VH-VL binders against q9n5l4r222to434. Designs and how they scored, part 1

All scores and structures are predictions.

Target 1, 213 residues: q9n5l4r222to434
Amino acid sequence: ENWKLRETNLLPDVQVFDKMSIEETALCTQIDFANKRLGGGVLKGGAVQEEIRFMMCPEMMVAILLNDVTQDLEAISIVGAYVFSSYTGYSNTLKWAKITPKHSAQNNNSFRDQFGRLQTETVAIDAVRNAGTPLECLLNQLTTEKLTREVRKAAIGFLSAGDGFSKIPVVSGWWGCGAFRGNKPLKFLIQVIACGISDRPLQFCTFGDTELA
Below, numbering starts at 1 at the first letter of every chain, in headers, positions and changes, except where a header shows other numbers; antibody chains are not in Kabat numbers.
F, E and O stand for the ipSAE by ESMFold2-Fast, ESMFold2 and OpenDDE, each averaged over both directions (binder to target, target to binder). V2 = 0.75 x the mean of E and O + 0.25 x the DockQ between their complexes.
[cut] stands for letters that were removed.

## First folded at step 1 (VH-VL; framework fv_ponezumab)

Design e02
Fold by ESMFold2-Fast, scan of step 1:
Structure e02 (fold): chain C 213 residues (1-213), chain A 122 residues (1-122), chain B 112 residues (1-112)
Amino acid sequence: as target 1 above (213 residues)
Amino acid sequence: QVQLVQSGAEVKKPGASVKVSCKASGYTFTGYYIHWVRQAPGQGLEWMGRINPSGGYTKYAPRLQDRVTMTRDTSTSTVYMELSSLRSEDTAVYYCAREGLYDSSGYYFDYWGQGTTVTVSS
Amino acid sequence: DVVMTQSPLSLPVTLGQPASISCKSSQSLVHSDGNTYLNWFQQRPGQSPRRLIYKVSNRDSGVPDRFSGSGSGTDFTLKISRVEAEDVGVYYCMQGTHWPYTFGQGTRLEIK
């Protein structure tokens, strides 16, 4: 079976999770869905995925002061951020939860390298913003320019910037599919292609969306 | 602490199938790939394929793709490699080996099973 | 597939003498992350392979200091500064940069 040979040679390993958030994984590269200015609206009261992550990992706030607006071929990597809080809900339903030693991967030394660093990388990548009807948003995403930009952005973000992360899974989700109106099937395929380019497994969090069941 | 323990030697007739197991212990089973590598008598190492125990996703060597199947059982932390339509050329020692997801602490094929001898004889 | 070529294939060495094994790849083993995933394995008679070196030059735990790895790009070397009797076996280089992973054909180290 000749096409099966091609599939096994090119396709990255893909796992799909419907009940796990990106922030709950360890020993991985976690993708932070970013605005082009790192941290988005955290300092102005924003409460989408990137803003929530900066609230959970205050040490990442220093990165906002040190980095300018993210350009099309740029991504920002933060290694070893410690999660100080957990949460449930989203936006106005957001509830904080206590993290006990039994539940926190950060409190287990087996998740740390020989230098004591948590073996978790967080990478911020911004997505193209779309506007209009669902069809208009999809058509905007299907141009060669936008497709190339998104694949390159994801691939750059999925490449390890630091020692020790090149072979760990990329943990991601619906990159740019909320307020930026990205098409979910297209964004999934873009991220699969990007993981293939970067030679990394993909662990995809659907946040309850059953289309990839 | 970390250990990979394989099933015992097998003797099969041409055309039969063989299923070899590799039981992992001492680490998080779903955090590491398991590869299968074989070695015919007096020959070098040949990569057969690998499985990600998280999700069960596999990649096989093109030459063996139509005959090899890798599966796992997360409840027993065991990986299985089944090779069908056996030929005399499949006589070899079959090894499982762990691939780490990062390079700190040296996880690249850092632990190997003891090997399983499979003899295909008439 | 990336072809890994070792030389020599047979290496007779006098006890206490240094030994050197070459490994050449058909394309660069530098990964896009900046790391070079070249590994060296030792297989003693009747035993499973054992990793000696990972990422070109990093020695595994329990591996004697007399073993060292070096190289870059497509050319790599494993050196044994002083060969001991227990070093008899076959040595393999292996690349993990490009899929599928590939091994060299092996170098048999024998005592003269």
Scores: ipSAE 0.000, ipTM 0.436, lowest interface PAE 16.8, mean pLDDT 69

## First folded at step 3 (VH-VL; framework fv_refanezumab)

Design n15
Fold by ESMFold2-Fast, scan of step 3:
Structure n15 (fold): chain C 213 residues (1-213), chain A 122 residues (1-122), chain B 112 residues (1-112)
Amino acid sequence: as target 1 above (213 residues)
Amino acid sequence: QVQLVQSGSELKKPGASVKVSCKASGYTFTNYAMNWVRQAPGQGLEWMGWINTNTGNPTYADDFTGRFVFSLDTSVSTAYLQISSLKAEDTAVYYCARGRFLEWLPYYFDYWGQGTLVTVSS
Amino acid sequence: DIVMTQSPDSLAVSLGERATINCKSSQSVLYSSNNKNYLAWYQQKPGQPPKLLIYWASTRESGVPDRFSGSGSGTDFTLTISSLQAEDVAVYYCQQYYSTYTFGQGTKLEIK
């Protein structure tokens, strides 16, 4: 099996984390779970991951005004947004948390590029929305059309790196698995394949969901 | 071929000022940070701070606030370290060192100048 | 600020023998999100500037001989020279770049 091991250079390095937020990673490409319209409901009072990210990083809200609805083969890359506060919960349970002083990328100038921006790339990709029972949602995702679309969307997003980001890890999580009702094992595999295509390591955040582990 | 070439040695009296230069060549000057490192005779290396070559903004380590000024002239790809009100304890070799921050992480020092000896004596 | 402590302060090793230099940080320099140690090693010969040998704790800089290797994680790091050569006589410094920059005090390597 030594020949198989050598051929597995097509597979990305994958790390799975139970206790890490995507927003806490500065030396990587962070995946933002987006609506087709960048920013989702943030301008209308929404409070899910994408909307919370924009509230914490006001620079990203300017992108909403400059970008149209995301097409199936489009992704939006934003470099260098600064996180001004931390948060807990979602929607009606959203609570702002005190930022505890620590050795973090935000408080260390060595994590900034020559323009003073944090060396983080945030890539926004939208997921297919599913409706119905869990089985109906899964069956909707298993069509050739939907599978191809999701792999392409993730791959394009993971390839949309700024200058110098092409070999750093992609940090992601359960893309489209909340309100959009994506199947967690399937979404994980799609992102693994996309990282393989982009030749980038994957750091995957489970947020306490050990179903994959 | 990357090179950092520093100005020649200086002999100064206490209270004087000195300005050390570090001229870069072989790369795009504004794509890399410039760091300053001090080494007193027979002692180890002390990081003094860095200057962002694109913005001109300096950042100083806690022990090097006040009398030390980092500046640059991008038209000639040169960084400068100025020390005012020189004291005997400023006697040291001063190095400039290039830090990477645009193309790739990380921020270690890949190229160094040859060093400038500053001697402060009465 | 992170304090870097090297051991020993000086080391004498016979030609062809293995030399090991240790470096300890007062705080972890492992960034858990990318699993990288923000630790570098430099070689300084008398009258010369420091030269980068190792970065990310274990990655050898281009042009550095393979007898030099770095190991360790978190707070404890080692620089190893597998077969000492005469040209390796120098002072070796570790450096953290996790929170600003600090250097160890240096280890002077001499031929026994």
Scores: ipSAE 0.000, ipTM 0.425, lowest interface PAE 17.3, mean pLDDT 69

